# Ledger of designs, part 14: VH-VL binders against Large ribosomal subunit protein uL10m (mRpL10)

Target 1, 224 residues: Large ribosomal subunit protein uL10m (mRpL10), of Drosophila melanogaster (Fruit fly) (q9vpl3)
Amino acid sequence: RGKINIQRPKAPHYERARVVAVTQPKYPELPKAKSCFKTRAERTQQQQENPYNEIIAREVRNWLDHSRLVAFFHLSSITADDIFRVRVQLHKQNLHLKSYGSKIIEQAVKNTRYEAIVPLFHSNHCIVFSPDPEKTAALLRIVRRVPQMVLLGGIVEETMLSRNQLVAYAQMPGLHAVQAQLVQTLSQAPGHLIQQLQAHQNSFVQVLDVHAKNQMNEETPKST

## First folded at step 1 (VH-VL)

Design c3 (framework fv_cemiplimab)
Fold by ESMFold2-Fast, scan of step 1:
Structure c3 (fold): chain C 224 residues (1-224), chain A 118 residues (1-118), chain B 107 residues (1-107)
Amino acid sequence: as target 1 above (224 residues)
Amino acid sequence: EVQLLESGGVLVQPGGSLRLSCAASGFTFSSYWMTWVRQAPGKGLEWVSGISGSGGYTYFADSVKGRFTISRDNSKNTLYLQMNSLKGEDTAVYYCARGPYEDLFDYWGQGTLVTVSS
Amino acid sequence: DIQMTQSPSSLSASVGDSITITCRASQGISSWLNWYQQKPGKAPNLLIYAASSLQSGVPSRFSGSGSGTDFTLTIRTLQPEDFATYYCQQANSFPLTFGPGTVVDFR
């Protein structure tokens, strides 16, 4: 069965350790050389050439290859506490929120079937992975109340879907066979998908700016 | 053991103000959404307000928007509901509830009765 | 706002009976529906979440089903402690809304 007991609170220490693990730096801290100091820019350049980048890129490729659900989000300014709460909520549904630098994403997907997603990561972003595509509805329900996270699109059962197609998929009643058929019906050619996702991203950045202002007003308990 | 204990419910005249408190124990308070749900005497449940673990997100029912304020003090494990411009329709038992999500209430307090009457 | 309705508003049953309570949403809410039980003079208790998932500690005689707009709560082999008021609650969108409740009384 393996059902998650919602009334059983997880220990704060374990939940925090989990989040710390997934939000740890892209590569380890670079140790200082004795009697040798480098500027921040020089250290950053050296770290970008660090072989740990390839190790992290391999981890990203592994997540992409073994996740049946991958969702891409534009991420606006959000507090550390609020993103932590979102990660905890997502993790309880076997949804794994990951943040990787655009360079790491580019290295991970270069020469793979996922290379088309690279343009989505030219600005602030995050990715949600799950082995269970049935969790798409749970994912959208959770992020609907996080205006800083704007859905750009995703991959379901190795098929690239636009934002609207992913939303349509989430509305299915949970029959695996029917959902697989829907994914096949909604699929589209590479390249055209990027054009559609970019158009949605640009349109939704404009809409999100208005929504964020409205959301900030709604967060204020006083009438406007 | 998870415990939620509401306090502050009293008789208040229409147009008055009142602050309710909910003391939480037995869990990591800051990791959970907190919600106020009310129940008028002999009536059903009505969702009033919710607040995220950090306090960064708050939601209100239209009937209380602009009059009620929800807040929390995570250092004291306490949830608050500041009620202003009270109306007779606000008479109810106010329950404090915890949730792993903003829309699910897995533990409830015993409730505190607020009566708005002349 | 999403309006919730429950049928019947009340029902009378005997220990050992099997009963079904229906909940309807004014618009599609997928599977985002929770069921709560409230005994007289007590706070509500969560029974079922996400339409069909049984909360830990809740007896297996309780079950939920449905999606979209129509949902049901079934109690098999009713026990004395099951005489209570049952509420459905939509978890699809804000503001969150509860059904008017179904009172289960002794026959």
Scores: ipSAE 0.005, ipTM 0.429, lowest interface PAE 14.5, mean pLDDT 76
Fold by OpenDDE, second read of step 2:
Structure c3 (fold): chain C 224 residues (1-224), chain A 118 residues (1-118), chain B 107 residues (1-107)
Amino acid sequence: as target 1 above (224 residues)
Amino acid sequence: EVQLLESGGVLVQPGGSLRLSCAASGFTFSSYWMTWVRQAPGKGLEWVSGISGSGGYTYFADSVKGRFTISRDNSKNTLYLQMNSLKGEDTAVYYCARGPYEDLFDYWGQGTLVTVSS
Amino acid sequence: DIQMTQSPSSLSASVGDSITITCRASQGISSWLNWYQQKPGKAPNLLIYAASSLQSGVPSRFSGSGSGTDFTLTIRTLQPEDFATYYCQQANSFPLTFGPGTVVDFR
């Protein structure tokens, strides 16, 4: 059994390589300590104390149930300003960027078909909702300009897709529902999807921690 | 309805201290940034300080840094501005403002007048 | 610190007029610019955010444009209630800074 040379991983399939290359986040220089919208700690604290968690959870469920396109993103060292900018751009395309606490998500999707997404929300994240699956391409186009937003995966026409599947879907012409089903059938089992999503999440947690530490430094962070 | 009500503005001598309060209602207070903006008589608006929803992040203008402290009590839906070592230049109407973000102010109070004079 | 300037400092107009106010930043701020309206003795109101996005409840006669360093606020068909002072505010970096304001008066 040939020792997997971890130092020289086999080149991915050409198509995969292309997608990876295009979707590889350009990590900006760690911005000087910029204020984040809500730190993980703040979100967690707010969730614990928020009497409206159930209301918010219902809102999340409502979004999930009425969206034909749902995309999950990891937020890496992104400022509230950056999020706001992206939100505006997305909104212009009838794409709705939301951020919820992990506990709220857990509560919202508990005992539902969406329960499998829970592991995606252990770190800073946001969700984009749309009633229009045709906006997938537009979404990806916008997000590509935001290196701090890392696509984890999504749901299109009630079908859970990996990052790569979602990218592929956006490139395919035709019936969106059929596209989603085809992508799912041709590629990965749900278990594999979760693993991939978790892998991305874990890889970025360290980056977030570093950023958080930098923000705790006494100097008033300047938002750039 | 969102309401912000500032209080505490009075006449104070240079070098004195004053604490302003802003009572908030009509929204989930802890979910919003709160900001102080001041306006000297007949002058423009000047950002003073901001605080995140949980109070974990605070920002100050250079003009007030080291002298002013911003805080909040989310259990009381109240924002505070502790002003120490007050100067004549600090004379202004002080507004509290709500923001969904640290850099956007969607609701403002009516302001409270702080006068620093000998 | 980012310095904000506005032009003109004041203008006189009539009801029904279309007016334009300009705001300039000392450095690039992308689209991170907000516009506020303030009437005498009143608190400011948010009009425009992100350079061109209209705040909810604000009439469509208000519009914002620009990016980078130069921005404009346009009021089409000026109404009596529009006579006020208008401020731009950069939202790019701390410290947050406002323009000096533009007073719009009745002609």
Scores: ipSAE 0.000, ipTM 0.498, lowest interface PAE 10.5, mean pLDDT 83

Design c30 (framework fv_cemiplimab)
Fold by ESMFold2-Fast, scan of step 1:
Structure c30 (fold): chain C 224 residues (1-224), chain A 119 residues (1-119), chain B 107 residues (1-107)
Amino acid sequence: as target 1 above (224 residues)
Amino acid sequence: EVQLLESGGVLVQPGGSLRLSCAASGFTFSDYAMTWVRQAPGKGLEWVSGISGSGDSTYFADSVKGRFTISRDNSKNTLYLQMNSLKGEDTAVYYCVKDSWYEYGMDVWGQGTLVTVSS
Amino acid sequence: DIQMTQSPSSLSASVGDSITITCRASQDISSYLNWYQQKPGKAPNLLIYAASSLQSGVPSRFSGSGSGTDFTLTIRTLQPEDFATYYCQQSYSTPYTFGPGTVVDFR
């Protein structure tokens, strides 16, 4: 048995986020990658293509590669202090909260089987990564207390799951019957699953509109 | 069950053109990037060109840029490599390869088709 | 372009030996490295993907390790069918690039 396959994300991969943060475009001493036979025009265009996005996209691909649990959230307005507290609480459970721009997510998943998730990230969003899928229950319990984070869906063991499927997985992960139901649901056309994930995002907007018009009788969806 | 079948490899004169085809079966063709890898007799592997599942993006090795074009027909599950201005150095076995960007290696390879550029 | 180097270029071994092949990238490629085996006259076969993940159907005597720029392929208890040429390949960015290969010969 190779424990390497079930280890936490490698320390170097986690530390990369910090390295990238300190070496972002404002750090002019970062050495340039070697380039062969580039013309002046090609070098100028390459510099203007925002190399920062490609570096961060590589980090996202690495997180996807080493995480057996990935959860996608819509993120409403939240203070830096509040999100920091959530991040600390998640980190204690080996859950890593990351926020990336929509363009970076698009670049990271382009040409992968997860390219279809790109529409989920056209609004404010964040992603939680973990090497341990058994932490799904802990994730959902923590996020339930954070109304600004609305679960859209996720990926468990490289399988896309809707919000309801993730909740079911968290509640009864060891039962063959529940896992069989998830497999059957996922046997639907890929478009159907994506439509379900997008519908959950749209439902959130509708709840906010109804709340605004009908007094204070509703809030964000109760699902974790 | 997953198969890639190449065709089109023949003897061609220097400066000539040739189109290679690759028929894919056993998987959802449009979900995967596809690539061509070549190997000159007695030499190592050289990546030639790649195309995204949707066909939105194409990539080429410096040695073939401007001479080769990669394309795909997802309705026919077929990958193509159009080779123009062929040189002796293009003599190689050309492999059609299924590519899983970042998550997996190039996991399914065809048997290869030999292209010889000589007079 | 990312340049890949392999060492050794060739090695001689006996059945039952454990051998190690190294691969170095000219820049950080994280874990986006694959290992392939090629036997004479045949297409290459994927052995290891994502630096350390064993491809289905590949014997457990094969293992990969490393990250960043330095990578290793290890074959424990070499078998007769393992005498072949081995290539590393980066999938971090296009154009993809292969190492020059390591030939494993019988002594």
Scores: ipSAE 0.006, ipTM 0.415, lowest interface PAE 16.8, mean pLDDT 74

Design c31 (framework fv_cemiplimab)
Fold by ESMFold2-Fast, scan of step 1:
Structure c31 (fold): chain C 224 residues (1-224), chain A 119 residues (1-119), chain B 107 residues (1-107)
Amino acid sequence: as target 1 above (224 residues)
Amino acid sequence: EVQLLESGGVLVQPGGSLRLSCAASGFTFSSYWMTWVRQAPGKGLEWVSGISGSGGYTYFADSVKGRFTISRDNSKNTLYLQMNSLKGEDTAVYYCARDLGYSDYFDYWGQGTLVTVSS
Amino acid sequence: DIQMTQSPSSLSASVGDSITITCRASQGISSWLNWYQQKPGKAPNLLIYAASSLQSGVPSRFSGSGSGTDFTLTIRTLQPEDFATYYCQQANSFPLTFGPGTVVDFR
């Protein structure tokens, strides 16, 4: 459709109320000084910014952008030796396990579209990066034997996927067209939990229908 | 196919207000960040504002901060830019664009709508 | 805010030439730079994102390189449709900022 009918506003007051409600900040803001000038404490805090953290945050941004697969995990208590063994196994599959402090993650994604992932990192966490999204199944097979690592979600082809969506993607490896279609349909962003569960189910069913038709080499005539 | 169509650009007096709209189609609107970029006659591009898919996060260029508000109605697949306290320097063609990827690149743009601020 | 500059501001070239446009940031932006092409009276088109990633549908004669503060856009074997204005845009932090543009004209 090339045209959208924009309805006439019912009342200016009603439209304003809707705009304000939609643009409300997610977190409450503390009262600020009426002046635009920063306080001494605020300037001191800015001057104490750690340059090392910014360098590492840029490294994180570089990993995010150059990886077609990013998986986020909660990390329970694990020995250094055990995590090293997991890292070695993952590296053999071109999967790179990285651990960064929550402050560094926040700094890396702050003011970006991925800022919403910050809450995932308020406890122990780790991230797996790969340039190859076909390695998702290999990733999940390896971490399934590491109960200390719990999958939270991920990013595939720059599309944010929930844990269940990423698992669904992994269950259909080796069929590029089907995988691309899955990512496309699963990229829906429902506003509420029930909508999220329903959208996920509908998207996966739609992808499976496309796959079934491709397997049969049959085409449904288009209505026109 | 992805399509973005801006509307609302008119002649407005300095100090006036105007609301621009951008109608989106061909994609899951609520899943994408959206942005407004403007271009003054014969000048380069200037990023104005951006909004997250949910509308929970909004960002503005310093030149418009405090005067402009960005919002969206995901049920209508429409992006808005409320412009208050307009100045002559706000005269420009305003484009809406889809903001994609961690690198904040704009893969689809509307045709633009001209806003002229003059007495 | 991060200030962007481009050089040259304009250049003249012939079909078949190879040209390079440079973009500089006032502070380090890692690889968070995108390139756009704009023809008169038209909206911009994305060419390259994240400094070096070619957008789907964009001809392979376009390439980008660089990191930190210095970036380049290269067009190999210039075609008639490539005469346009080119803009870089940083994505390291908000507010996002564009370069002033480089006009590529017929020689």
Scores: ipSAE 0.006, ipTM 0.445, lowest interface PAE 13.2, mean pLDDT 75

Design c32 (framework fv_cemiplimab)
Fold by ESMFold2-Fast, scan of step 1:
Structure c32 (fold): chain C 224 residues (1-224), chain A 119 residues (1-119), chain B 107 residues (1-107)
Amino acid sequence: as target 1 above (224 residues)
Amino acid sequence: EVQLLESGGVLVQPGGSLRLSCAASGFTFSSYWMTWVRQAPGKGLEWVSGISGSGGYTYFADSVKGRFTISRDNSKNTLYLQMNSLKGEDTAVYYCAREYFDYSGMDVWGQGTLVTVSS
Amino acid sequence: DIQMTQSPSSLSASVGDSITITCRASQGISSWLNWYQQKPGKAPNLLIYAASSLQSGVPSRFSGSGSGTDFTLTIRTLQPEDFATYYCQQANSFPLTFGPGTVVDFR
């Protein structure tokens, strides 16, 4: 392949964020100081309490917005060396393993279309991002050998998929257009497949009609 | 290409109100934090306010807190700064800027719009 | 709020000189420090982000270093277009704060 240096999140600062988080000074939180800190928090409640978390939450949202494949995992106890080995293997396939605190995830997705994922992060978790949805099969192949990582579900082409639906997506032939269309179908009940096919036919016709009307409108100047 | 264009700067009386607008083009507006930075004549840069891509989080400099509000309309790719109870000290060129991912560095700036608060 | 100071407030230099501008934060900001260049009548330009990362399109004669509270911007072999005002800005905590600026003038 050639050199790739375009609109994916550049220079991901997950390692830097980890170093900063680890080196942050610990606050003693003395019992007698409790009321003072509580009063201060009440005075500043209109702002986030930890501005650093907002910067990292911004990174998470950027990853979500620029990734066509997002997979969510429950993470059981695993050593730093083991998870780093997995991260390296995934990176070879353009798959980016990230771990963020639950509070940071909540801040990142609050008031966004991704808010529904918050319940997935109430326990130990990690997320894999990729701009390439065809990498879903490679992801599942790698993770299959890591029993500490349990697939919970994912987002493909902005469509939320369950674990079983994501596995089914991974089995498709790898044609991007076919896979993208399948995603909409898989997100709906199997008993409604006939209606789904009819809806897709009607949606395509509507898109063409809108496109034709837009071309007409663009070519006709407004009159006063 | 990526562009930001401010508008709305005018002469306004002390105690008055004014809304500034910033039109964005050439990038996915909703994916970026946006900020307002001002510069009084002959003075340095002062950060005024910032807003998250979704609009769910907003921050303000102490000098404007309670008087200014920041908002955005992602469907129109437009950022706003509502300025109330204007003071002479608010006289400045106001810049709209895009924040570079998670570093809170402003990588794209508008040309600025001058707000003059005077009787 | 985190207070930022810059030294010197102004500096006179000649083309070909190497200059250093210092920025100091009132509390630790790790590497969350950005540098800007502003030419008269123009909007600022981001030069360096995250204390030492050179922004795309910025000449390699510009470099940044430092962490915690003390940071430096270095311009090697000063060019005519480098006569401008330079600002540092901390990104560790809201509200974001800029340094007072350093004016680099022709000697």
Scores: ipSAE 0.000, ipTM 0.412, lowest interface PAE 17.9, mean pLDDT 75

Design c33 (framework fv_cemiplimab)
Fold by ESMFold2-Fast, scan of step 1:
Structure c33 (fold): chain C 224 residues (1-224), chain A 119 residues (1-119), chain B 107 residues (1-107)
Amino acid sequence: as target 1 above (224 residues)
Amino acid sequence: EVQLLESGGVLVQPGGSLRLSCAASGFTFSSYWMTWVRQAPGKGLEWVSGISGSGGYTYFADSVKGRFTISRDNSKNTLYLQMNSLKGEDTAVYYCAKDLPYGDAFDIWGQGTLVTVSS
Amino acid sequence: DIQMTQSPSSLSASVGDSITITCRASQGISSWLNWYQQKPGKAPNLLIYAASSLQSGVPSRFSGSGSGTDFTLTIRTLQPEDFATYYCQQANSFPLTFGPGTVVDFR
């Protein structure tokens, strides 16, 4: 037989609990319903009538008015160091990463042709501005390496583009070549115009499929 | 000048492990993606792995995924490639290279270090 | 994965010739194609990035063109130091992939 282990329990913690209860501050009953509600406590500002928000909204409108490329992204959790490195890479390409509150964005685009973008900003977001639409390919190239940034859509040459359309645009020849193709199309007879537009659409579909596959970054389990 | 110096290439038995190192100098190491590219004797170039400046993002070729790990120590300006479960087909000269961000081209290359996997 | 092919696989030429090497991607890669030169026993050297941008220090006789799936590297007046192996590399998506290479040797 092995050794006999006898453990004798010490006294319960009753006396220590009593000492703690006597020495700890007692919390008095709060009779008033004026206790701050954490779920609604932060809704005290008059956001729509705040003069400060109008000043920032004007800044946003200036960026929108003077940028030929605007791209909208959902932003997941990212470290300050990682986002700083992304900003540096973007800045080298004359791409300017900005973050604004959703209420300020709404105020900036209210009563403008860009009002439709408001739903994109209900969650964490950021915007990239550039005066050069030919930088769209470079932008998506840089952001491809940042899985926390998800492209939602954008504006190119004052035209609102969906995510898929912006991706397709990024993989086309530069703006000069695209405009040259459009001019050629417009100089042809209507039958030729239709054929060239269909060829262009086929190019977009091919480019979009390639980019979609590259963007997914998904490992699909193989079924047996 | 900008320089990359590789080390660690030796003869290893199949199934063995080896860690390669690449010492960087002459540029802000933590600001650039780094990559490993290999070349089997008499064959072409094969991209192996890439790592972001912070080390937070890594990518691998399908042939090495699950066996190789890329890492970096920005305080020492050093890039690493940990190679596990080595196969004969992993025999190659391994190059360390610095990313050129606009084109994701590799503008600066190390001299290469030879890894031989043979019994 | 994006597969890259190069043609020809080998090419014989004389000094002073103008040569063209073609690279084809299995999928559209926009302009995200780079060209490298490799001499025996040496590391590769970057020649062209983003399809047509000449790397600093590279002679102007080298030029690149193309977009989408079809790309070309042209060496206009071949010099003795240009006899080497040339590789294209797509940079559109991970994993990054290289072409099989084109060997340019003496005729």
Scores: ipSAE 0.007, ipTM 0.444, lowest interface PAE 12.0, mean pLDDT 76

Design c34 (framework fv_cemiplimab)
Fold by ESMFold2-Fast, scan of step 1:
Structure c34 (fold): chain C 224 residues (1-224), chain A 119 residues (1-119), chain B 107 residues (1-107)
Amino acid sequence: as target 1 above (224 residues)
Amino acid sequence: EVQLLESGGVLVQPGGSLRLSCAASGFTFSSYWMTWVRQAPGKGLEWVSGISGSGGYTYFADSVKGRFTISRDNSKNTLYLQMNSLKGEDTAVYYCARGYDSLEYFQHWGQGTLVTVSS
Amino acid sequence: DIQMTQSPSSLSASVGDSITITCRASQGISSWLNWYQQKPGKAPNLLIYAASSLQSGVPSRFSGSGSGTDFTLTIRTLQPEDFATYYCQQANSFPLTFGPGTVVDFR
């Protein structure tokens, strides 16, 4: 697929902007308005139409389209050096750690079967992408050593999986694992979506509670 | 050539403290996870502790948790194991080893340093 | 914690024999199992990582197989330098754990 160029070429933009700037009308005699601030509605619309968000959302969509493994994580406070070292470990396994704002994720998955993941990104988060679903086991092993990253769920072979399903997938034989997950997904009723979204939210809270308790035990030895 | 040299192993009384050192050379020390593995006389290998390249993550075996502390000084290419409240069961040869990608396996080991805990 | 067991605990063999050592994990560890060789008075040496990947410099007579909970180390055409203790080790989760070891002695 070649390199993703997220930057617009400056030459065409520069020429256009320069022409517009030269022809820009001078302000007329002082307007009657005391404030130049846009209304809340205007600011909200402008925020949603940010050109940078569109470019990055397309990058996210490209990662989703070309990755057979996508894993979602809650990210606790972590130093730049530590996250860099995790990125290096993951990259050696063809696993690519990315972080995007929730609005950008929403734009990227809007009107797709993956729109249900948006609630997972209301707090600090990161995503790992890979073209190799066989790397699921390697991914889970690496993140077990990174207490700041808490697995929320993922997508394998275009199938949305809960945390427990993704863990189970990592332990399955290759071809049969793919078939099992497809069968499981196809058997789910349409009315199941709301239940799955609630399960994701409840599982996230439960996992954070368990993770925090386990993290305290790891850092502070048990006295009993 | 990757080299790891442990030091500090001596005879210590029960309840005492001891700090082991592992001097590393031949590689970029700060880029690798490091670990301590011990072996009691005539017994098998037992993993003790591990530390990430930055020192931000540390892990311990249940048998030493709360008594041992692992640390590193990347400017000196040195790994440390601070052992407190030593017990007779801590008598062992302590090996320093370099981990691959968060301690997935250990390609390089030191020669070990003997710690004896006895009255 | 994940407990590791090895069988047999010891075996006697002659040069030229082919031997098999088994390692079992109390929980699924995928392919995150390593095999180490240790000679008396020496530090352990890595033989196989990720269940079946041969470490650089290790003779091809050594091979590993298995996934999940059951793993095997095979040594074809045993050589004099292969008489040693062999350990399996899981790398799936902390704390890391080793098997109790298998001693391979001269018959």
Scores: ipSAE 0.006, ipTM 0.452, lowest interface PAE 13.9, mean pLDDT 77

Design c35 (framework fv_cemiplimab)
Fold by ESMFold2-Fast, scan of step 1:
Structure c35 (fold): chain C 224 residues (1-224), chain A 119 residues (1-119), chain B 107 residues (1-107)
Amino acid sequence: as target 1 above (224 residues)
Amino acid sequence: EVQLLESGGVLVQPGGSLRLSCAASGFTFSSYWMTWVRQAPGKGLEWVSGISGSGGYTYFADSVKGRFTISRDNSKNTLYLQMNSLKGEDTAVYYCARETIYDSTFDYWGQGTLVTVSS
Amino acid sequence: DIQMTQSPSSLSASVGDSITITCRASQGISSWLNWYQQKPGKAPNLLIYAASSLQSGVPSRFSGSGSGTDFTLTIRTLQPEDFATYYCQQANSFPLTFGPGTVVDFR
């Protein structure tokens, strides 16, 4: 279906206004005002009725309903050119890289069995969808060269899998029946899967720190 | 017509340093991942290093990690391999190659430049 | 590291023969295998990618097959210009690794 082209709007004017606001450290005694501000912000959020959010949330639900492979990633700082190249490579394998706001994801999965994934989207994130679960191996091969995309887990044949389970699934031959049986075997105790996904998320800061250090080592020339 | 031309291969003493260059022409250089692959005399191919089109991502073989650095100058259409702490085992013909739209698949290769590490 | 082996290490064949070269990976690599041809004194040339996809400009007498750990390169109706060393390469995981090569000699 049609995709709204207003994705990733960024106006220099609004960005500069925000920067100017955060560079105004004139009133340090803000804790009392913060309490009132939090209540006000909550009411403002409740009053912010964007009908387009419902349309996008329905689009996300449609992708979830019609995709037999869904993979979740944390996304670190990445250049537009590099993410575009990744998106092109994924598209050639019928893998569709999508980015949606956290609020839209929450609205899309609310009252579904996938509601538990919402915490994964509080930071920068992206999702890859495909109607073909046999493309899991191709997906992991492509993203192994993109350290900014950290695999958190996914959904295969409507079954939630941790990162390790998804990697195991990718190692299977391209025979659909064998892969489906593996998914059933790996998911026999799905109640603990959220803890496995959270464990990967909890180690994300360390992974990000190691990645940042590796990128700094690669970007900065060394003489010794 | 895609062309890749390596240069810089010379005789170097063990422990020395050397920088190889690969001049690219005939395609939009900044849009392609590039790689270095080496071949010791009378032996097979060994992947050395790869770099993204923007230069932001680099990868290395374990045998050269920490000693070699890959970089590129997209304004000059040139790929570089900085080799430090050279060992006799680094003696090889070094090839520059372009990666296709499929990751880790190399469609155009340069002619190679010979690096000899010996006393 | 994923280790690649090729068999045979060398073979001699006559023009017009059909030959097969096998490549084995120490671990499953799905279909992520490439085949390269290297003529004496020249740089390698890509023949086949993704185990079975023929590179543009490569003669149709070359074909690849296989998945998982076992792969085959077939050259039907050998021509004199096919005298070369053939290498397989896994594209599944880093570090990238090549097979030791198979020398095809026309005698």
Scores: ipSAE 0.007, ipTM 0.481, lowest interface PAE 10.7, mean pLDDT 77

